# Ledger of designs, part 14: VH-VL binders against Small ribosomal subunit protein uS3 (rps3)

Target 1, 230 residues: Small ribosomal subunit protein uS3 (rps3), of Nanoarchaeum equitans (q74mz4)
Amino acid sequence: MASKVIRKFIQNAKLTVFSQEFIRLYLRGANVSKVIIRQTPIVNRVIIYSARPKMISEERKAHLAKLLELKFGLEKPVIEVLPIENPNLDAHVIAERLAMGIERNIRAYRRLAQRYLETIMNAGAIGAEIVIAGRLSGQRGKTWRFKAGNLRKTGTIGQFELDRAFNIAYLKPGVAGIHVTILKPDAEIPDIIEFKSPEEISIEEIEKIDKEIAEKMKKYLETYLLAKQM
Key: E = the ipSAE of ESMFold2; O = the ipSAE of OpenDDE; V2 = 0.75 times the mean of E and O plus 0.25 times the DockQ between their complexes.

## First folded at step 5 (VH-VL; framework fv_tezepelumab)

Design p56 (from p00 with heavy chain S56E D57N)
Fold by ESMFold2-Fast, scan of step 5:
Structure p56 (fold): chain C 230 residues (1-230), chain A 122 residues (1-122), chain B 108 residues (1-108)
Amino acid sequence: as target 1 above (230 residues)
Amino acid sequence: QMQLVESGGGVVQPGRSLRLSCAASGFTFSSYGMHWVRQAPGKGLEWVAVIWFDGENKHYADSVKGRFTITRDNSKNTLNLQMNSLRAEDTAVYYCARGPLYDILTGYFDIWGQGTMVTVSS
Amino acid sequence: SYVLTQPPSVSVAPGQTARITCGGNNIGDESVHWYQQKPGQAPVLVVYDDSDRPSWIPERFSGSNSGNTATLTISRGEAGDEADYYCQVWDSGSDHVVFGGGTKLTVL
């Protein structure tokens, strides 16, 4: 029946979202970002991207697999952990580091937000924003907002992607929400460009080899220079 | 090494205009919100205006709103205050001041200029 | 409009502790910053975010903030501490910076 099929799709979607969030909570401290669950007739593959993969031991993987089966009914889960290529450009990684840093020293919220924004921009982001909302001092909830670069899509830059994450700092007076937004160049740009300072890129040399790659390099340089002027 | 230098002050008649400038050096100007703060002779500090690091957002004290315009040129590391329809009450030393790194509006001023005197008299 | 209240003057003997207060409705929920101003000079930040200090400011300067009162504390007062002191907050309700009226510290 149609209604049963629709119900199953909705239930599976909810289980996927909830299990992804559960995995980030269970592995808190390992800087988990993207979690992909691929269902096959034989096995359910759970791919976890982490900035600290060494913190996810074989014992933790085994326990997580049991929890996913018990709490979410995931049959035959296989846990795979992969490193994050650019953790300083990953909103989930930054949000967790901020939340845990604030938990260690609530007074450091401003210094931590400033430091991480600098880290994000130095890693090549077009723009970034950190919002901290909650009770960090006194008796009232407040919102602090920190911003660097350009967070709007421009017609001159071309392709880029927006990464957003939310995390919670657990404090004595309650909780504080941490929101991180990062605007970064599209992943289609060839990896080789990421190993050079944007100012050292020779577009002329690349164009002699491949015009399409040179076009992507030009977009990257434009993005970098525009962000640097902000 | 980190420095703010104001210029453009002087004596001006009521109803006229004056433009103040602030030259920044020794830091990444485009990463900081900038403020103007004034102090009338023998009086306390009074906040005048702020401009965000990107030039997009501005706020003004009620006493100057509609008369003063704050602008910045990140390529030249300069902050400006265009003062129109000047009144005797605008007589003060005007300071430019730097807000915290990446903080839009909710912070302190760690670097101040030397100040420039504006005297509005008939 | 939000108002910060400071005593007009405070006197301290050399080597003693001076305390300058800044009163505001629920000021403990705000981040309070303090400035020192000597005659003919620009203000200098001495305490920020209630209790932090710039690296160039001596440890004798400290701050606290709770309830309706923020306090700047200057331990082991010196003649060089004689100045006007201003407290400051950002008022999110009006989107403007608010300064206290200032306190003249006299070191006798």
Scores: ipSAE 0.467, ipTM 0.747, lowest interface PAE 2.6, mean pLDDT 83

Design p57 (from p00 with heavy chain D57N K58E, light chain D95A)
Fold by ESMFold2-Fast, scan of step 5:
Structure p57 (fold): chain C 230 residues (1-230), chain A 122 residues (1-122), chain B 108 residues (1-108)
Amino acid sequence: as target 1 above (230 residues)
Amino acid sequence: QMQLVESGGGVVQPGRSLRLSCAASGFTFSSYGMHWVRQAPGKGLEWVAVIWFDGSNEHYADSVKGRFTITRDNSKNTLNLQMNSLRAEDTAVYYCARGPLYDILTGYFDIWGQGTMVTVSS
Amino acid sequence: SYVLTQPPSVSVAPGQTARITCGGNNIGDESVHWYQQKPGQAPVLVVYDDSDRPSWIPERFSGSNSGNTATLTISRGEAGDEADYYCQVWDSGSAHVVFGGGTKLTVL
């Protein structure tokens, strides 16, 4: 029965991506960046990189492990939380902080975007871009782009790392999508599992696992599609 | 079994204070935004306040802004409403209500407490 | 200062369809939720996000939302459906939750 669960995850990469998105949603506020799920015959290690690891209590880890086992069929999950060395260079951390900041003060979205761009560049990025799409002023949906540095830097593959993240701000009917792109000089060891764009997520498959999460993912997709419009 | 239980209601004189509490059980309290909704005798539902799942932000109805303070303690699974400078028009049954998972601004309420009565009279 | 307008009362014969409206400026651009409240009881969510139902609510309850009007539809009305019904939205202009005034449904 266990062997069948392992084979299922190997054969269905989409479910693995969905479980990573679920973990990020469940731990919203903890500034989660990378989530690596390493499936082995002995244990399934879930490695979560967080800028606020103290927010992920032992009780939350235990509950998350149970949810992953029940909803995604992950046998014997072991949750490990590791700190992020430089959260100011991490697109997922910046995207979540920006989203939550906009939720606290919607009218400050421009100031917050510029402030986070400065934070990223001061941390040593070669270039960065923040895109915000939604109804942040008036009743018309708009797209705002904020850019600093050089995202067109060329070089040998592996000399530069392009980090991308998407998040949403909950504020008005619908939501506002936030995209963060950071170009770093450092190369990293490739992840075993990669995140895919929201448009590739199947809401029907998520609904079979958890209706609450499916509703959230549908909202993410709607916001992402709005953000892609010029 | 998911439950919300309010307490702290009673009779209080105008201008005084009262503190309501709501105890949550059967779900991960820290993952949900929480609301207070009130209903005056024989009247309709009136939204009072919301606090985000992480306690980082709050919103209040104009009628209570500056007088009421919503707080939460995620370690104890409790939601609180501090009510200052009470007026006769604050007389109502106060309900504790759970918002959607991680999304408080689209604000449907799937779990409600039984309510606690607050009477402001001389 | 957004306002949701509901009729004060609606009556329906047993087995017939009741329709309760919720009027609001551009309400079709918002997510509308509906609650049932019986005397002396807390409200119960019956429809959320315009047309979705909690698993414990019978399929007789449905919702729609377009333009300036949202509607709660209760098919095959039963005596047990007698209650006050409230619509609710998030007002994007004020950052407030707004309830309609309520509609008393009588089944006779």
Scores: ipSAE 0.000, ipTM 0.422, lowest interface PAE 16.3, mean pLDDT 78

Design p58 (from p00 with heavy chain H59Y)
Fold by ESMFold2-Fast, scan of step 5:
Structure p58 (fold): chain C 230 residues (1-230), chain A 122 residues (1-122), chain B 108 residues (1-108)
Amino acid sequence: as target 1 above (230 residues)
Amino acid sequence: QMQLVESGGGVVQPGRSLRLSCAASGFTFSSYGMHWVRQAPGKGLEWVAVIWFDGSDKYYADSVKGRFTITRDNSKNTLNLQMNSLRAEDTAVYYCARGPLYDILTGYFDIWGQGTMVTVSS
Amino acid sequence: SYVLTQPPSVSVAPGQTARITCGGNNIGDESVHWYQQKPGQAPVLVVYDDSDRPSWIPERFSGSNSGNTATLTISRGEAGDEADYYCQVWDSGSDHVVFGGGTKLTVL
């Protein structure tokens, strides 16, 4: 009995994670950060935080709502888009901008990582780290690590928040994973927990929902595993 | 003007110790990884050690591991190399060099000091 | 440990193109950097990340990197280009910076 309840909870958690990742992929370019899905018996409210909210038209919202209903079984979805207070301190925003920048010019990876770290620090971060892992060129995967400020400055003297994000740069010679970590001032007590691993999610379950999503998720998992091994 | 100036070189006997220093000026020292590179008389360049900009990570060449210690003081803009158990094969000009902004390992060295000579005499 | 192989010497006539090679197993997977060193002086970065150059380095200096060979190309060679040239990579397998043995360029 308990096992069935736990199994159902895990299945629902997986569906929520994939719904959120689908939304980020569908709206790629709009600098989407946090996505909140509030499920109730009568309506499902989808709240999307974006650094470029005007890129998400009413028509695009309507289409997304229809896709969420068809692909994920989300009944009566209501899409709401909210702006991000400070995009330069948002790990998801930075990760997407960096990934898309590298896709435009692979050779600029170092220059872009350096510029975005400066952007983050100038916005008031305590510390930040960017890790690029994958095949920018050649047959072997590699890891490039860039770090600024102090990521170990935690304690009772100041209140800090840790923000982490992952994105993928889709390149002609291969694929590269982009990991962004930002430590920033926060009024709340820091929540020190590990982010969910994409490995917990079944590719077979995604395949049943949508083959295009499954293809992109296979690339996501492949890139994640490559980054983890390096 | 961005500059690196080494000091502390000299003549020492085998088995003794020597401490090298590198003074940085003209840039934000605490944002850059720093390296030591040496060159024996008439020979090529040999990498010695690197230290991350916050001092957290350090890497050493196999020939010096366990004998040399790289440290930095960001408040004084200085890089140091403590050389213990010196051998004749450690005789070289020692350069301090700056890695790329925020990068410690995968990059190039765009600023070099003029070097300081260390001679280990038998 | 990872090894970079350079020819010990290369000669070029004034105004002609010099090519200095740096050989390494799958070096095309690495980012290669190049340094110029004149007698009694510290090395100077001339090419980085395979083909980029610092703003103070003339456009005559260029680089390429593919397969097992990286190449530094110096067009319209000048007497002032005489120096030792070193290639450099970071070996992720050992967490070591590796330099080539150096190539002496003569302009005669």
Scores: ipSAE 0.393, ipTM 0.717, lowest interface PAE 3.1, mean pLDDT 83

Design q1 (from p00 with heavy chain L101Y L105W, light chain S31N)
Fold by ESMFold2-Fast, scan of step 5:
Structure q1 (fold): chain C 230 residues (1-230), chain A 122 residues (1-122), chain B 108 residues (1-108)
Amino acid sequence: as target 1 above (230 residues)
Amino acid sequence: QMQLVESGGGVVQPGRSLRLSCAASGFTFSSYGMHWVRQAPGKGLEWVAVIWFDGSDKHYADSVKGRFTITRDNSKNTLNLQMNSLRAEDTAVYYCARGPYYDIWTGYFDIWGQGTMVTVSS
Amino acid sequence: SYVLTQPPSVSVAPGQTARITCGGNNIGDENVHWYQQKPGQAPVLVVYDDSDRPSWIPERFSGSNSGNTATLTISRGEAGDEADYYCQVWDSGSDHVVFGGGTKLTVL
């Protein structure tokens, strides 16, 4: 087995994911989604897709580059910001907008979730789901689920892409977790996946993914607080 | 395969103590909140206690508060219920059950043990 | 303090739809979960978070929750559905789990 090579690959993947999430936290409010890091011998190019590119000033880019160098050892980072083609079909963008919307008006959480579901479906999604978990506006902690369209692809074999994102709303009584799932058109899906029913996926597998995301977010929050003090 | 197996049940006289155990396998025990739920013969389900994934918080039903103590040993994948000052009304099948880990307020049970019978009789 | 009220029994003919209700003050503000229990067996989760279903539970099982009433709906009833059904919430006011009294479903 090539276990040494596999371990190095996994370590590089983890560092990339941590860097991407740090960038999203640092640029919170700019609706950052996809982040690509391309390593070359002379520079490391960091390409950030944002629904609000104008919010990322040259000064913020310069400061971010310095933080990436200090925190993740990224040599000579060059920050490039590109617009997102359709932000209303991007799970990361929707999750951040919803989280920040709830932070501004906790009482409007249901109305905001329904509004964003409508926005997603109007943008051409096949199906979408928003899950909000936590204590909101003087209420005890609870989980709310909002669904629209068809997240279970049956009857038609075609091109579809599943996009998922997690974000946190920071509230006076604590935090609320926000999960967004969007099923998009025009994705190429391998034949094996096309025959797998959502019902065949265990609750254990779904919960494991959610736990991993929550654990990563906790670690990123700690990292973000340290970065702000540097 | 995810499994919960209870043990420690039996016949005991009023005022005595009994300790129940629940052995977990097939999942990461330390990541989940755990519950005890009981059912008296011919009656409905009654929640007894919960313990958080790390043991940092616990809640009890009013009927057992001060008499029962819920504990866990994550190194051994074991949940325990220490039952003191037992009463005839505590006679029931006791189930251990797993709560969801991602939300402290969810409170549903996706995995149940087969149960262990506790009879408090004189 | 919080109480969930279920009818003690419900009867349905084979192939017809059974509806089991769970009444509670402002229960629509809580997440309702449903369990099936057959004689001598442990309960089995059939619906959680008002309307979601575990992957191993048939699509015939569904749920709803609004106002003061939550409902478990079992379409195309069959003999294998005969069991006791319990609704359950987390009482946000007391930090306690509350179960309904249970409903015996008979298919005849």
Scores: ipSAE 0.000, ipTM 0.424, lowest interface PAE 16.0, mean pLDDT 78

Design q2 (from p00 with heavy chain I104V T106S, light chain S31D D95A; at its last look DockQ between E and O 0.67; V2 from the best seeds 0.00; counts 0 for: pae E 8.3 > 2)
Fold by OpenDDE, look of step 6:
Structure q2 (fold): chain C 230 residues (1-230), chain A 122 residues (1-122), chain B 108 residues (1-108)
Amino acid sequence: as target 1 above (230 residues)
Amino acid sequence: QMQLVESGGGVVQPGRSLRLSCAASGFTFSSYGMHWVRQAPGKGLEWVAVIWFDGSDKHYADSVKGRFTITRDNSKNTLNLQMNSLRAEDTAVYYCARGPLYDVLSGYFDIWGQGTMVTVSS
Amino acid sequence: SYVLTQPPSVSVAPGQTARITCGGNNIGDEDVHWYQQKPGQAPVLVVYDDSDRPSWIPERFSGSNSGNTATLTISRGEAGDEADYYCQVWDSGSAHVVFGGGTKLTVL
């Protein structure tokens, strides 16, 4: 019974993520930051945070609601759109803007990345990174990395404090992936990162959630233990 | 006005050392990768070294690797080039140049200093 | 090592279009930058990222890059355009900045 509940939870979580991505795609250009889906027995609510809330008309909301019902089984969702306080510190907003900018002028990818990086930093970010990967200037796929400030990407805690977003620019020669990472000024970075020992991880609990991950973890643990004995 | 000003050039004997400096003004120095480029008399441009905006990485031309050291002090808006074991072929005008904003990969040079002449002769 | 090849000299009549080439193996896959250098002066960036132009550079200057050849085009050539021109790339494989040998442009 517990396994069924966990599976259902995982499935729901996946559905939620897919629906969120769908919403972002559907509302491309509206600079969607965050999407919250709240399912209650009474009503399904979809809260959309946007840097351009005016671009999301009532008609678009209505249409989106129908699509969500059809594609994801969200029954009669109520869509609410809220503004964002700091769009220049929002990884999703920046990623979308950058993607669209590159689509308008593929040759400006470097300038745009630099400009947005500066924008992020000027907005008070502790650190930021923009990674562009794709065929922008030739036949070969390349990766460009732009970094500013101090990004603490290491450790489980760092992952929670970093704002990360991915977007795709659709270009004539192909597609380019855009990764944006922002460490916001209000991020609480612990002075001491306590890493849980791999031995403290319950593999049994993980097996209940994802067998593939559990198997990987088992292998890792075995390797870790062997290394520790050496 | 954005400006780079090189100093420290002069005449030295082979095997000696020289330290060049580049003073930056008019822009946020700490945000840009910086380069040294040199030009021998009557010759073309030759890249010498690059240092990342935060000093986290450095690269050198093969011709100077092991002999030259590029450093920067972002608090003083200064770029430096320590040149050791100088050779006659190191004779050139040395330019400091600004790279792209926050670019981890070196790109173009949009600001150049006036250059400082280094002559290595016996 | 990555090598960029430029013609040593190009001549153009006033008002005509000058084209300076920069050859390199699959250079079309690289971002090419161009510099102008007049005698006794530091180089000046005239084209970057193959075809972009700094705002202080006249529209007469343009760039293209495809295949094995990048080209700097100077339309309506003027006497003031007489200078040495260098192409440049970043070679990620060797982590080196590479310059071409330079081209002397003469406006006759």
Scores: ipSAE 0.019, ipTM 0.591, lowest interface PAE 5.9, mean pLDDT 86
Fold by ESMFold2, look of step 6:
Structure q2 (fold): chain C 230 residues (1-230), chain A 122 residues (1-122), chain B 108 residues (1-108)
Amino acid sequence: as target 1 above (230 residues)
Amino acid sequence: QMQLVESGGGVVQPGRSLRLSCAASGFTFSSYGMHWVRQAPGKGLEWVAVIWFDGSDKHYADSVKGRFTITRDNSKNTLNLQMNSLRAEDTAVYYCARGPLYDVLSGYFDIWGQGTMVTVSS
Amino acid sequence: SYVLTQPPSVSVAPGQTARITCGGNNIGDEDVHWYQQKPGQAPVLVVYDDSDRPSWIPERFSGSNSGNTATLTISRGEAGDEADYYCQVWDSGSAHVVFGGGTKLTVL
């Protein structure tokens, strides 16, 4: 019985991560950062932090709520959208902006990465790193690393907040993976809870909901796995 | 406006050492990777070394590896090259050059100094 | 390690178009940069990322990169374009910056 309880807990955690990634993909362009899913006996609340909250209309909230209920089993979810205090210190926001910027001009990848690093540092970060991996020029994939300030990659929190995000630029020759890591000053740093990787996202279940989103999610997973090897 | 100025060149005998300095002004030095590039008289450009903007990573051409050390002092806006065990083949004009903003060793050089001459002769 | 090959010299008549090549195995997969160096002067960046131009460089300078050859093109050649020209890449395999051997452009 203990095995069944533990497996159900693990499955619920996976569904939460899948729901969060699905929401970010569904709302691409609205610069979604944190997605918090709070389940209570009375209400299931989905709190979405965005740098562009006005881009998430009531119609989009209603459609998203329906998708979450039908496909993820969240009974009658209430979707709340809140603004982000510091968009320029948010790794998810920066990763999405960079990915979409590269999609508009593939040759600008270096300039955009450098500009976003400067933006992050000017916003008060202790350090930041942007890694771009893929076929941005020619036929062979390469990795470009852009770093600013002091960034310690130990997995230990210390007295600082480490913010990590991954996103995908969808390009004519293929895709490019973008990893953003931002080290922020934070006097009240909780222990980092390591989230499961996106390899466990069920593309087949997403295809039942929306083929376009499922195709993007498939590319996201493939690019993520490739970038992890590099 | 933006400027790089090399110093420390001179005439030395083989086996001796020299230390080159490069003073930067007009830009945020600590945000850029910095390079040394040399040019022997009448010859082409040869890359020598790079140091990351925070000093955390360094790379050297095979011809100087183990003999040259690149360093930087971001508080003084200076780049340095310690050249040990100098050889006649190290005779060149040495340029400091600014790499891309926050780049990890990939890109182009948009600002160059005027160079300092190092002559190694017996 | 990675080698970039340039012709030692190229000549062009005034007003004509000069083309300076930079050869390398699969160089079309690299970001290629070009520098102009006049006698007694430091190099100056004229083309970067294959085909982009700094705002202070005349549009007569352009670049392309495909297959095994990158090309710097100088339209309407002028006496003021006489210089040595170098191509440059980053070689990730050796973790080195690589320059071509240089090409002397003569306008005559």
Scores: ipSAE 0.027, ipTM 0.598, lowest interface PAE 8.3, mean pLDDT 82
Fold by ESMFold2-Fast, scan of step 5:
Structure q2 (fold): chain C 230 residues (1-230), chain A 122 residues (1-122), chain B 108 residues (1-108)
Amino acid sequence: as target 1 above (230 residues)
Amino acid sequence: QMQLVESGGGVVQPGRSLRLSCAASGFTFSSYGMHWVRQAPGKGLEWVAVIWFDGSDKHYADSVKGRFTITRDNSKNTLNLQMNSLRAEDTAVYYCARGPLYDVLSGYFDIWGQGTMVTVSS
Amino acid sequence: SYVLTQPPSVSVAPGQTARITCGGNNIGDEDVHWYQQKPGQAPVLVVYDDSDRPSWIPERFSGSNSGNTATLTISRGEAGDEADYYCQVWDSGSAHVVFGGGTKLTVL
């Protein structure tokens, strides 16, 4: 019984994560960041934070609700879209903008990474990192890393938040994973902060995470493309 | 006016030490990785070492690993190369060079110093 | 370690196109950069990221990179283009910068 309760909890957590990634993929271009699913006895509230909330029309909300019900079994989903306070400090927003920029011009990957790091730092970040891993040209994948500011902050207490995001650039030679890390001041002092600092993340670790996430995103892209044909 | 100026070169006997310095001006030094590149008389370019913009990582050519130490002081806009256990084959003009903005995994050099000559001779 | 191969010398007539090659195993997977060095002077970046140019370098300088060969192309060659040219990559596997052996360009 206990084991079944634990398995049910883990499966529900996975479903929530997959639903959030599907929503980001379905609304690609709207710069979706945080997606919160709040379950109540009568409805499931889906709260979507977007840097471009006006791109998410009532039609798109209605269609998304239908897809969430059909594909993920969410009963009576209610879609609510809220703006992002500062999109230039949001890792998911930056990752999507960077991915879409690279898709438009693969050769601009370095200029885009440099430009977005400037944008992040000018918005008040303590530090930031962009990692691009995959095939931008040629036969094999490579990894490019760009850093700005100070990302060595780690420990049990502090007044900062670490924001991480992953996105995929879909290119003719293949795919490239984009990882964005932003360290920014938080609004409150937590009792204890314990997290892995960016300096402890190896290229091999990023590449392993990249592959797993890429596989999941491919499956959700197929679902999105099928839904578009309706 | 972006500029790199090397100093500290000279004539030194084998087994001795020398410290090279590179003074940067006209750009935000702390945003760039920095390199040392050398060139023996009449020979080609040979990369020596790199230090990332925040000093967190360093890499060395196999020929100098364990003997040379690259350091930087972002508050003074200076790059340094401590050269220990010098050998005749270390004789070269040493250039400091600037890597790409924020880049910590790849590199090209858009700004070079004029170089400082190091001669290791008995 | 990764090795870049350049011809020791290339000659071109004034007004004609010079091509300097840089050979490396799967060099098309790398970002290739090119430097010009005149006697007694520091190197000058002429092409970076395979085919981009610094704003102060004339459009006569261009680059390409595919397969096992990267090429620096100098169109409408001028006497002032005489120099040693070096290709360079960042070997991400070893975290080392690698230079080619250099090519002496003669215009005549």
Scores: ipSAE 0.493, ipTM 0.767, lowest interface PAE 2.2, mean pLDDT 83
ESMFold2 (binder alone), look of step 6: mean pLDDT 93; pTM 0.952

